# VHH binders against Uncharacterized isomerase mll1393: the designs that were tried, part 12

Target 1, 302 residues: Uncharacterized isomerase mll1393, of Mesorhizobium japonicum (q98kn6)
Amino acid sequence: MQTRNYLLYDVFTTERLAGNPLAVVLDCKGLDTIAMQAIAREFNLSETVFVLPPDNPKHKNRIRIFTPDYEMPFAGHPTVGSAIALAELAGESGAGIFVLEENIGPVRCAVSRHDGAAFAEFDLAKLPEPLQLEADPQAIGAALGLAPHEIGFENHRVAFWSAGVPYVTIPVANLEAAGRIRLDNQAWSELAPRKSEWAFASPYVYCRETVNHESAFHVRMIVPGTPSYEDPATGSAAAAFAGAIMHFDAPTDGISQLWIEQGLEMGRPSRIRLELTVQGGKLASARIGGHAVKVADGKLFI

## First folded at step 4 (VHH)

Design p7 (framework vhh_8fcz_2)
Fold by ESMFold2-Fast, scan of step 4:
Parts: structure tokens; sequence; C-alpha cells
Structure p7 (fold): chain B 302 residues (1-302), chain A 125 residues (1-125)
């Protein structure tokens, strides 16, 4: 007869039924890993969060993050969504800074209001680094269903970056090209670099033309597989993409804030804010941030 | 043409051993994780074992752990399943399957890029 309360949030959005959905299961002290994995499968969302008491009493909470299939050491939209959910639950939606303990380690979060809506951001634990890419850029474009002239814009080229999770960053000519991509999983598996012994890196497709004029970039992220699936908003990919921005755009010293729009082609419009702190022409620190809005609450009988 | 050809099945007594082989052609074998899956009579597909693209990592279903060993030879484009201490419950058609593993999906028997024609293993006394 155990009952657990849960919250449903849409993350990287101010509007319900948009963004990347997140289930947040509360008061999970006493749930074992098997139960948490089974609950995540039951929700069948990209990720589900389980809230636990913190190991360090000065921290806000510990969270554990599960896909339907496995536990993750860290993920961006669960971190942003959980920070907002916990601040709102405690009546602290303007409260400031706290730490969420994740399997990757402590994650420093700041909760505030931005444009009249709840907003959270977190500091990147790892800054983006370039990785070797052996694949022919034209072949990568072909695996997405694009012609050679549709790959690249300005000085931007296909590259491979990681800020903890590696992504193949793929510039495309415009919104029309971005809208037409279709991942050929067989072709991709013949070309793509590895992110682990068991997985290929995902393509992160971007262009400078945007639907919303306040956005700096329009992006799509496809997780390869049979079937492949599109993610509505990917904080870890935005973090890796900071490397491509530094390399190709070379922003001047100071603090830059960029909005990245994602998920529009799949009907889940989302916005991620990337903040870059540049010192001496080098990336000194970076943050990922976004909004989240509560969609529902309920109880699990388990 | 993409082709996966299984061999090595047959009739064996309980406690016996068999080695299944899978010959791959028509794709870059060294780029794919390889799996063995099986279908017992009257049941659905069951994942048995997986091996990473390099052979550096292997994984097994609880029902076969310690009894089966998966090996690959990228130069010969072969994957093998060495089966020991066979039980009547191991009776099934065994399929070789190639899948680019994205995340932790090696255990998903419904979604493979390439599947072979199968080889029958019958364990009976």
Amino acid sequence: as target 1 above (302 residues)
Amino acid sequence: QVQLVESGGGLVQPGGSLRLSCAASGFTFSRYAMNWVRQPPGKGLEWVSGISYSGGSTTYADSVEGRFTIIRDNDKKMVYLQMTSLKTEDTAVYYCAAQPLYGSRWYDTSQYDYEGQGTQVTVSS
C-alpha cells in the first residue's frame, strides 16, 4: 500500500503541452532502483525524476533520473524541471540558488523569474571539447536526406563536440533544409562516431534562420535507433554546441546569452537559453537554462 | 546485399554443447553491435546475448549467464554463440541480429537493423 505523489511538468517552455515532458516523483526515500525503473517505464516519458532527501543537509535534494530503459547520471531538462518543481512546491519560485545532488555529482541551480515565468539554470560541470570526426561531411548530410549544398552556412562545418555527452553538430543552410531532414539509421551507423561501446553519437542539426526572431539558432536533435526518435529539447546537446559556437563564431569577451529553439517540427516548441562567459577569447564558463510549467499532479499506488 | 547466415544448430541432449555461427555480409560488420535472440516454440522473441562493435563489452540474459559465451571476429565478419550445459528450455530458433545500439537498447528484441534467417536448436532426451 505505498502511495507516492507526482508532478508532471513541461520543460523548456512557458506553455503547457509543449517543451520536453517530465514526471517528478516525490518523497522517494525507501524506493529501490528496480521500483524506480519500473515506474519510469510506466510513465513512458523520455525521463522521469525521483526526489530523495539530500546526503548533505545543506543541499536542496538528491534526484535520480531514469529513461524507460536505464538510469542517467545527468540530464538537462530533468535538472531544470526539477529545480522549478521543487522551488514551486516549497513556495520558493523566486528563491535563488540551491544544489541538486545527481549521480554525476552536485549541480548548482539558480531559480528566478524571467519574462514573468519560472526559470531555472545550471552551471556546466564540463565545458565543451572537440572530438575527432572521421566521417565525410557530405556522407553525413546524405544520411540526413540532404544534398551537399544544404550542409553548412558561413564558416560553419560539421563537427563533433562533447560537454559530457558527445554530439555531431551539423550546420544546415536554412529552415527549409532543417525541416526536411530524415535520419537513415543504416547510413548513420556506417558513418557516426561512438558515444560509448554500445551507442552512436546523435546528430544535432542547426541553422541560423529561425522561426522566432529572438532565437539565435534553430535546432533539431534526432536519437538514432530503429525507430529513431526526435527529442523536443536537449540541454546536453546545447552544452556541446557551445563548442561549435566558440569555434566558428568566436564571440567577444564578456557574457553572451543565446536562445535556441527546438522541437518545432515535432509539435513540441521549446526554448533553451545558453549563457557563455568568454575571457581572453576562451570559454571560461557556461550555463543552460529554461522555463518549465506544471501540467498535472497525482498519486502513484505502488 | 545485406545477409546474416546462421549455422551450427541441431539436436543435442540436455547438458550438451553447441556453437552457433553467424556470417555477415553486405554491411560494415565492425560498425555494428551484434546480438543473439531466440524464439522458443509458441513464445515470443527473447534476447539472449549482445556484444559491442569492438568486442570490448558483452552482456547476457539472466537465463543464460555463465552457460553461454558470445564472441566476434571482425576480420572474418563472424559472431559466435558458444552454448554449454544446455537445458530443454533452451530449445528455440536462434537468430543473429545486427543493431546500432543507441543508449541501452541491446535487449530490445523488436528493433534490429538486420536479422538472419535463424537456426533451430532442439534440446531433448
Scores: ipSAE 0.267, ipTM 0.630, lowest interface PAE 4.4, mean pLDDT 88

Design p9 (from g2a with A97K Q98G D107E Y111F; framework vhh_gocatamig_d2)
Fold by ESMFold2-Fast, scan of step 4:
Structure p9 (fold): chain B 302 residues (1-302), chain A 124 residues (1-124)
Amino acid sequence: as target 1 above (302 residues)
Amino acid sequence: EVQLVESGGGLVQPGGSLTLSCAASGFTFSRYALAWYRQAPGKKRELVAGISYSGSTVYMDSVKGRFTISRDNAKNSVYLQMNSLRAEDTAVYYCAKGPLYGSRWYETSQFDYWGQGTLVTVSS
């Protein structure tokens, strides 16, 4: 019987008990896959990270990411949270660049201070691409409990994008419409494209009207299921959403940074920063970033 | 291609008024912050007034209460209404495109395109 240290961080927030919670299990060399999956189920968080020595000694660490049910090749809030956690453990709370080895491949992370708080961002390994959406946009809106006039604003329309994980991006008229959405899982399952053999793509609902004046968009992300559940902050969805921004807003060449607010309706206010680098009218690169704050530390008797 | 075209500059007496206009094309105007900068001979370019995509405004201290920035998204235009003009306001005025989004949209580093400029001369 050994013990392993773990950290609990709230990611995409400067405030504890907000954001998307993350467990980071340290010193996992010698821990097998079955044990990692069981520990992730025990924490019962959206994702749990296991820190391992890097394969390339020039890299910071290898991390493995597990939901309660399966291992993921990559996830956004685990990457941001792990980068900040590992930088803080090493006493590297200033500016720093390092690589985290994930199953998707090496992920370049930059850790800095932003507004006096720990901040990390990572380069997207895959830029957003449009996917075919077979469903009627009005039917998609109805599955969220919204009338046709509440779907869309300006030139924005329902679309389907992936930057590794696919999302149906759904513009809604305003904050009131966003606040009233309720996913009809049966209706959604009849309309929505699949994310995998076992799951349907999640709706990513967004509007221009925001609670925080510094936000560019207000968003909600609902994971379909029986029951469905709402995620407080979804970096992979923000990455896919960069495709919708490029398509509908057509940013000019240069660097654009925007803040996305999420999780307010489910009591976990969160903020994700999306950075777009545009060259010749095309997305050349993008980054997902945010803050994270340590909530707790402890030991597992594993 | 991003284009910003200023107009409305000219010679005006101290205490007079001018309205500067900036016509924009080549980007989704309503989503961007816009600003007016000025540069007097031998001086650095400085921010005079800025307006976010949502209509929030910032002003340089010396023009606050005298100048008003506004935007008309239907016309893809931004305006600078200048009242109570002083000799020290003499400069070339530039329209600038800021960020698509950003919490610090008013910072100089966020403005990446400028027009050709329009000369404002305040003298008797």
Scores: ipSAE 0.000, ipTM 0.347, lowest interface PAE 10.4, mean pLDDT 88

Design q10 (from q2, 19 letters changed; framework vhh_7xy4_2)
Fold by ESMFold2-Fast, scan of step 4:
Structure q10 (fold): chain B 302 residues (1-302), chain A 122 residues (1-122)
Amino acid sequence: as target 1 above (302 residues)
Amino acid sequence: QLQLVESGGGLVQPGGSLRLSCAASGFTFSRYDMAWVRQPHGKGLEYIATISWSGGSTYYSDSVKGRFTISRDNAKNTLYLQMNSLKPEDTAMYYCTTGPYESYLWGDSDYKGQGTQVTVSS
């Protein structure tokens, strides 16, 4: 029997039992892919991280990220959560920059304190790009259970964006409309563009009206399926959404930071910080950041 | 309504071949990943193969890899399973479903067809 330590973190939150939960399995050298996948299935969380020695000794660690069903090349909340977890484990509580080796490549993470709590952010390796959307916006709205007049606000329209993972960005009129959405998975599957060879793109529903006055946007992200699953906080979707913000809001040159609130309707209040660096009316760079808090630690007997 | 109709099963000798077909209707077939599963008499469902919506990617269980080929014709709304080098252990009722089997089921087994029986015997 082998023993491996693990940590449980809630990511994109300062409060335990909120945010997006993450299991971080430590000291995974010698664990093969089949064992990692089985452990991820056992935890049955949206993602589980396995910490390995780095290939480049100047880097902090290599991490591998698994859903219960497959390995991911990259994910936002695992990156933020792992950066904070590894910094805290090493006793590094000050401002610091380190590299996590992920399957997508090296990811630069900055760990600091924000509002008195542990905070991490990473640079987007890929900036958002627009993708062609064939679906009728009214049909998209109907698949969410909304009337045509409830889709859109100001100049914002349904769009399709990717910063590595594509999302259908769907503006809705207000908090009341956002609160009433229900994804008809069969209708969605007839309309939605593909995310990958094996999956349809997820709807990312947003509105300008917010519950927390510090937030710029209120959002919900629903993963299509039977049943459909609502994600508490989705960094890759916030990254894609930066494209919609640039296109519809056209922020002025300089650095802007905005908070996105998510997960409130499914009981996991979460906050993601999106930083945009705009030069000459174009997005020059962007960062995703957030807090994370340790919930538990334990041992796996494997 | 969503409907799947399997055909092409029958009795074959060990080492023989069969081609199964699944005719799909009531949904836009070209948008869905598809799978073949089987159920031997008195046993549970066993996953066989999946094919992506475009036909660009396939996956096979170890028990059939190298012997079976999954394919699709989106213009005809039809899924196929070419079965070669058949063994007595391949005897089962064969069903098509939306796939991958674990990820794209539309709920309970109401979205599985009646199946087509394959019997491998001398």
Scores: ipSAE 0.138, ipTM 0.571, lowest interface PAE 4.9, mean pLDDT 88

Design q11 (framework vhh_gocatamig_d2)
Fold by ESMFold2-Fast, scan of step 4:
Structure q11 (fold): chain B 302 residues (1-302), chain A 121 residues (1-121)
Amino acid sequence: as target 1 above (302 residues)
Amino acid sequence: EVQLVESGGGLVQPGGSLTLSCAASGFTFSRYDLAWYRQAPGKKRELVAGISWGGSTVYMDSVKGRFTISRDNAKNSVYLQMNSLRAEDTAVYYCTTGPYESYLWGDSDYWGQGTLVTVSS
């Protein structure tokens, strides 16, 4: 009989029972891939993290990230959540920089306190790039149940961006419009670009009107499928969205930090911080960051 | 430089079996999803089977139960075991990086040159 300790964190939030939930399984040396995949399926969360000793002893740890169905090379909320969990486990309640070895390679994480709560951020390995959108933008909006006048605000237009994972970024007029979206999966599958041969790119709906006065944008992200589901906080989408921000808002040279609120319509209020470093009107680097809070700890009998 | 090289194609009678192999180089194989596609003369290329880097598999309906996809990360290879072959399975079979390549930060699809499978008496 083997046992493993695990932690449950809510990521992109300072409040428990909000944010994007994450299971972090500790001391995973000796678990094989089949066991890790089965445990991730058992948790049935968007992602589960398995903590391993680092290959380079100067690094903090190696982590492996699994959906219920497959292993991922990288994911945002697992990286933020794991950085905070491992810092707290080690008794590191202050500022620190360390490296998490992920399948994509080493990920530099900075752990600090923001407004008295644990906060972590990481550098984007890939900056957002525009992709070609071949479908009518208004038809894409209609697949979300929105009228033409509800699509767009200011100079923002429907676009397709990737910072590793592609998203259709869809500006909507206001909070009321954002609150009414409902994905018609059949219509979406006929119009939307693919993120792979087996899956369609997810809509990332955003507006300038926000519930929290500190937020720059209010967003929703829905994963297409039968059934479709709404994700409470999506770091990879925020990374892609940095491209839309650069294109439509053209921030001035320097460092800009903005908060994105997500998950409110599904009862999992979440906040993602996007940091943009702009040089000569171009995005030189970007970071995704957020808070995380421990919800539970326990033991797996495996 | 990324390369995918297919082998194992040939002529087989209906009801026979073949194993296709794809040898990969130039990328971190264990971090990629892999897939087999096929294209018959005058027809569009279609997905036959896929395998995630975690080992999860997917199959087109007409081959489910007859074909098995597998991978060997130590050998940087992916395989397609084809049983109970039918005339309709005649096609050039292609190895490719799978549908989750974008999770590897925007890498493009990589394709092999193909291997011909002919099912005839």
Scores: ipSAE 0.000, ipTM 0.153, lowest interface PAE 14.9, mean pLDDT 85

Design q12 (framework vhh_8h63_2)
Fold by ESMFold2-Fast, scan of step 4:
Structure q12 (fold): chain B 302 residues (1-302), chain A 121 residues (1-121)
Amino acid sequence: as target 1 above (302 residues)
Amino acid sequence: ELQLVESGGGLVQAGGSLTVSCAASGFTFSRYDMGWSRQAPGKERELVAGISWGGSTYYADTVKGRFTISRDNAKNTLYLQMNSLKPEDTAMYYCTTGPYESYLWGDSDYWGQGTQVTVSG
């Protein structure tokens, strides 16, 4: 019987049964796209990673990332989780740098230890860019079940950003407002910008008030659909959100590191570290980082 | 050409049951998310149930535990089994899908003509 090994990790967390779960399927040479999509659907996790030999022998591996329904060009928690999984599998528990080939291009990863736990960070292959948003902010708020006065804080406004995957970034007044959001999928689909001909961009709701005092922002990310679902930790959205931070907060030249908390409302507490390198008032580079912990390992009888 | 044809609506007493169905044609039904939405007079349309191409289901809080959505991919048919019907369930029921496989829908979605469900009570 043909067998293929896989690992299960919880990403953006040091605690098992928290964070964003990730399946990492090993030794995927010989699997075609249809087989990978079917396996991703079988796991039925937000994303599943398939590990392939690299095209450039100096790189660590190529990875392909699938939701249950489609392949992604890039995603944050699969990149962080895969970097830690592959480093641990190779016995590399210390600091290390390597490249993962993704569909968006080569992604530089650094694996280290932070607060005694495995930590990985990666350089964004694509910096956030602003996209045109034609939606009424009041209507966007109503689609989330919020009153107009609950949308925005300080100088922050609803915006549309992409660092490979587009997100509608929505500032809300406080933790109470963030906790009460409920996506009206019908209303959202009538108002939201598209990320493709049929698919609508996901709302990324954020506020300055946080549960953990070390966090800079509290966020929620909901994928619209039938059913809609809440993602516990979304690295690709944090990458896009770097654009909103640059635009509204205008951090000074130098390196800024901030923690983003996510997933608390859905019982999967998660933490993402965003690093911004600013030169001449412009974002020169950015990194997404986080912890990951192995939950299980097993074999697929494919 | 994509077509959705609903049937099975009618008059039913409060506490009763009814099944509505939707015959789909003109697209690869098995690859698409499908849903049931309803609209009562003077109210906006609401999605009451959804089923993904993979079989995952969604229910609005108003119908959860009473309604069951299912699909028969071999027959290109979507079903909504409605139990413990209430007068508040009275509405025109619409079958809906998008142009691509996805978990998404909206006003630009494909909608059928609808089937009327009236619950007396």
Scores: ipSAE 0.000, ipTM 0.118, lowest interface PAE 17.6, mean pLDDT 85

Design q13 (from g7 with P100L R102S Y104T; framework vhh_8fcz_2)
Fold by ESMFold2-Fast, scan of step 4:
Structure q13 (fold): chain B 302 residues (1-302), chain A 122 residues (1-122)
Amino acid sequence: as target 1 above (302 residues)
Amino acid sequence: QVQLVESGGGLVQPGGSLRLSCAASGFTFSRYDMNWVRQPPGKGLEWVSGISWSGGSTTYADSVEGRFTIIRDNDKKMVYLQMTSLKTEDTAVYYCTTGLYSSTLWGDSDYEGQGTQVTVSS
């Protein structure tokens, strides 16, 4: 009988049934693109990873990342989750640095233990850059179901940032406002900048008030569509958000680490660690990191 | 109020050509991907062709690839479907719609009874 092993991990969490779920399909040598896309559709998760032998024998593995609809050159939670899964599978006790070959290129991952749990982080290939946003901030707020006074806090304003994937970063007054957002997809489509030829940029809603006292920010990320859906933990958005943090908060020179909580309103509590290295008031480098925990393993008859 | 008005249908012989037009109003046309879909007599809706918001990308169903061309004019708020080498099986009511095939702006209730009739017969 032909079989292929797979692992299910919850990423950006130490607790099972939380975080962003990830399927990791092992030993994918011989699977073609059509089969990988069909398997990703079958799992119906935000992303599914397919593990292949590395092209460079000094690297850990090649991975390919698929949404149910298309292949991605890179994604954050698949990278963190795959790094932890492959380290655990190899019995490496969560220590070391290795390279995952992705379509975007080689991604350097550091695997360690943090607070007694498996942790992985990767260096951002592209630092966040500001993009032009033409939309009226009040109209953006209205598309989320919020009043004008509920948009913004302190000196933070609606902005548009990309560290490879663009996001509209939207400060909201507090947790109560964040909890009430509902995306009007038609209104959003009239206002929002494009992410790609076929998709609008997603809103990344954040506030300084948090549920977990160790978090620096509370966030929600909603993908526009019919229907729209909420993502429990979005590494690419956290990377873009580093731009908003640098612009509005202007952190001091040195290395700072902050935790971002996400997914609480949808019952998938998640935490992403953003590390900023600031030199001369500018972002010199950044990392996205988090925990992951194995939920299940099984076999595909494919 | 979103409004899409299709025109240009008619009776043609097999091998003939027709150009369908769709005039859009009530939304920011240049921000939406546009599609043509059709409903043959006694059958369900089938997707025919799509064009991205900018006009930079087009897609076609296998049954029409090489015979149909979708184009748009954002300044005039128009999308067109140039049909050539028409076949009897192209007979259908043709509708234009916004976004991807399953866009929020398109539903059975929104476009039922609209469209432009294309009949390919001798």
Scores: ipSAE 0.006, ipTM 0.431, lowest interface PAE 9.6, mean pLDDT 87

Design q14 (from g7 with R102G Y104G S109F; framework vhh_8fcz_2)
Fold by ESMFold2-Fast, scan of step 4:
Structure q14 (fold): chain B 302 residues (1-302), chain A 122 residues (1-122)
Amino acid sequence: as target 1 above (302 residues)
Amino acid sequence: QVQLVESGGGLVQPGGSLRLSCAASGFTFSRYDMNWVRQPPGKGLEWVSGISWSGGSTTYADSVEGRFTIIRDNDKKMVYLQMTSLKTEDTAVYYCTTGPYGSGLWGDFDYEGQGTQVTVSS
């Protein structure tokens, strides 16, 4: 009987029992796709990672990422969490750069310490691009239970962006409005663009007012029609949101780093760092980063 | 007002075939994934099959895979379930519902129809 070790990390947080939880299953050579999917369903977390030997010996590892229902080509919190977990397993400290092979392709990760805690960041494989949104912005707001005057702030408007996974980015007036949103799934289904063949694009609600004064934005990400309803920290959404930031805020040339707070309304406070490298008024590159902390380790009798 | 009207059920012998129909109205049919669910006598609802909004993807419960086929016609606002090789355990009231397979959106609308009874006689 083969025993497999696993680690449990909370990602996008320095505090245990916060952030977005991640299971990392080790030594998965010889484990088939059906078994990986069944294990991911057993953990029942937003995503589970399976660690494999790299195809290129210069790379750190290959990883495969599964939701309880399907395999993903890439996801942000699994990448950050896996980078930190693998660096800690190797006893590495300080600044380290390595490549994780994912289904989307090689992902360059940098592991370091930030404010005395383990931190990882990765380069976006796809920069955000705008998508056509047919829906009336007022109807989008109404589907969230908000009045017209509660949608938007400054020059920010409802938009549709993708950096691999599309999101409807929805500015709301303030923290109070963000706290009161409630998605009407029926109304959303009539309005929302598709994310994939089986799913509508998720609303990514944001405002300038924040709980933590170090945050640039307060956000919520709602998953339409799921029992989970809300995600505590969504790296792919932060990546898409970089497009809205570039379009509406137009940051100056150079490197900008900003923190995004998420998950507070669901009791899973999380922080994602977005780094934008702007050249000639255009986004040249971007990085998603965050902390992760080990919660547990164990064995699977599989 | 969302309405889903099921038809095509009946009494059939084991090994037989039936085609169920569902007529939809009151919403933009082409934007919604459609499902068939069933309720056997004295049991809860169980999901049977799903078809994506475009008709480009279908999925089936293990118990019906290879025997049932789900089809949609967006122009006619219809979804169908072609059932073959029927078994006694397929006996149930069949309902069509909206929402993506596995996403939980199905069941967001009340059932407007009474369902359609399928009875596979021994």
Scores: ipSAE 0.155, ipTM 0.581, lowest interface PAE 5.0, mean pLDDT 88

Design q15 (from g7 with Y101F R102D S109Y; framework vhh_8fcz_2)
Fold by ESMFold2-Fast, scan of step 4:
Structure q15 (fold): chain B 302 residues (1-302), chain A 122 residues (1-122)
Amino acid sequence: as target 1 above (302 residues)
Amino acid sequence: QVQLVESGGGLVQPGGSLRLSCAASGFTFSRYDMNWVRQPPGKGLEWVSGISWSGGSTTYADSVEGRFTIIRDNDKKMVYLQMTSLKTEDTAVYYCTTGPFDSYLWGDYDYEGQGTQVTVSS
């Protein structure tokens, strides 16, 4: 009987049973794509990570990231969670700087202690870029169950951004509007741009009003489908959202750190830190960071 | 154009201290993570310590934890390695590098200096 060890982490949180859950399957050399996809389906979490030896021996590991239905080129919470998990396994007091090889390319990670808890951040391999959106913003709002006057605040408008994974970024008037959104999947599928031949781009709903005073934005992210589901914390969407922040807020030159709260409406409170480095009014680099905490460990009989 | 110049090495007795320096030029130093790696005689490269571009995060190999401290000064474009309680097994050529940790560089660049020799012997 073959066995493989796995770890369960809650990511973008210091508290167990909050954040975005992640399964990290260790020692995956010899596991083929079909087996990895089947295991990801078995865990039935938003994403499952498979740890492999690196192609470049100077790198820490290669990781492959799977939803229950398909493999992803990159995802934020798997990167943060894997970085923390691998650093803790190495026994270096939970700290390290290393590279994780992902399908999108090498991702540099730094693991440290922040406010007494394990924290990881990674450099964005791709900075956010605007994409063309053909859908009427009022129709987008209607697909979320919102009236036209509830879409937008200040100078923020519906937009389409990608930092590797595309998201429709949708500003809403306030927390009350954000709390009332309900995705009409049929209406959304007729309006939304595709992110692949098999899937539509997800709405990333945000507002300036927040539950926690330390947060810069309150957000929700809904994955379209039958059924659709809400993701508790989405690092790849926060990366894309950096584009909307740069375009609409135009932060001054220097380094800005902001916290994004997510997952509150679905009972999995989460916090993502976005760091922007601005030079000459342009985004020079960015980082996504957050905490993660181990929930469980076990063995797969495969 | 890109240049890393290591200095500060030398001969020291076991238990001694040295401070290594790395002077960077030809790139935007404050946006790059920096590492110290070393190559002992007859062995391969081993990673020693790393520091993030902001200086907010540091990490150390188990073999040097508690004895070495990595520091950077972005204004002077310098990274340092403060070495204490030196052991004979710390004998190596020490290199300052941005690779393989530099994922900002589109085009797969690995910046490496000429190195500085550290010899721990009595």
Scores: ipSAE 0.000, ipTM 0.105, lowest interface PAE 20.1, mean pLDDT 84

Design q16 (framework vhh_8fcz_2)
Fold by ESMFold2-Fast, scan of step 4:
Structure q16 (fold): chain B 302 residues (1-302), chain A 121 residues (1-121)
Amino acid sequence: as target 1 above (302 residues)
Amino acid sequence: QVQLVESGGGLVQPGGSLRLSCAASGFTFSRYDMNWVRQPPGKGLEWVSGISWSGGSTTYADSVEGRFTIIRDNDKKMVYLQMTSLKTEDTAVYYCTTGPYDYLWGDSDYEGQGTQVTVSS
């Protein structure tokens, strides 16, 4: 019987049973794509990671990322969680820099300790770019169950951004408004832009008012569908959201670090750190980072 | 006022062919992925086939791959299921839906009234 070890991590959190759960399957050399997809379906988590030897021996590992239904070229919480898991397996508790080979290409990761907990961050392979949004912002708000006066704050407006995965970024007036959103999937499907042939772009709802005083923004991300579901922490959306922050807030030149809280309304409190490097009023580079904590380990009899 | 109206079912001999139609109204048809699902007598719902909003991609259950073809006409707001080499196991009520290929995870926003297909020797 073949066995493979796996780890279960909660990502974008220092607390177990919070954040975005991730299964990390180890020593996957010899495991084919069909088997990886079947294992990801068995775990039934938003994403499952399979760890392989690197193609370039100077890199740490290759990873492959699967949803229950398909393989992804890249995802944020799998990258953060895998970096921490692999560093902990190697006994590397200090600051370490390494490259994870993903289908999108090599991803540079840095693992350290922050506030006494394991922390990882990665450089964005693609910086956020604005996309055209045809839909009326009031109709977008109505599809979330909100009145027109509840959409927007300050100079922030509904927008459409991608840093590899597109998101409709939707400012809402306050925490109360954010807490009351309910996606009308039928209405959303009539209005929303596509992110792929089989899916509409997801709403990424944000407000300036926060539950945690250290957070810059409170956010929710809902994946449209029948049924729709809420994601507890979405690194790719935070990456796209960097575009909205640059456009509406225009941070000053230098390095800015922002904590984004997510997942509170669905009982999976999560924190994502977005780092922006601004030069001449333009985004020069960005990083997504967060904590992760091991919840369990076990064996697959495959 | 969302409506999906299935038609084209009937009695057919094993090895025969049928073409099912689904007429959609009350929503922007060209923005929705469409699926066919079926319910055999005394059994639960089974997903059969899906077609993307543009018609650029199609998917099929293993049991019907190579025998069934799903197509859509966005101008006419129609989706079709061309069934060939029919087997007795294909006997079911067929439904048109906008639900995802994993419809079993929840209720569809749109469900049709169904059309009966009976394959008998």
Scores: ipSAE 0.011, ipTM 0.421, lowest interface PAE 9.2, mean pLDDT 87

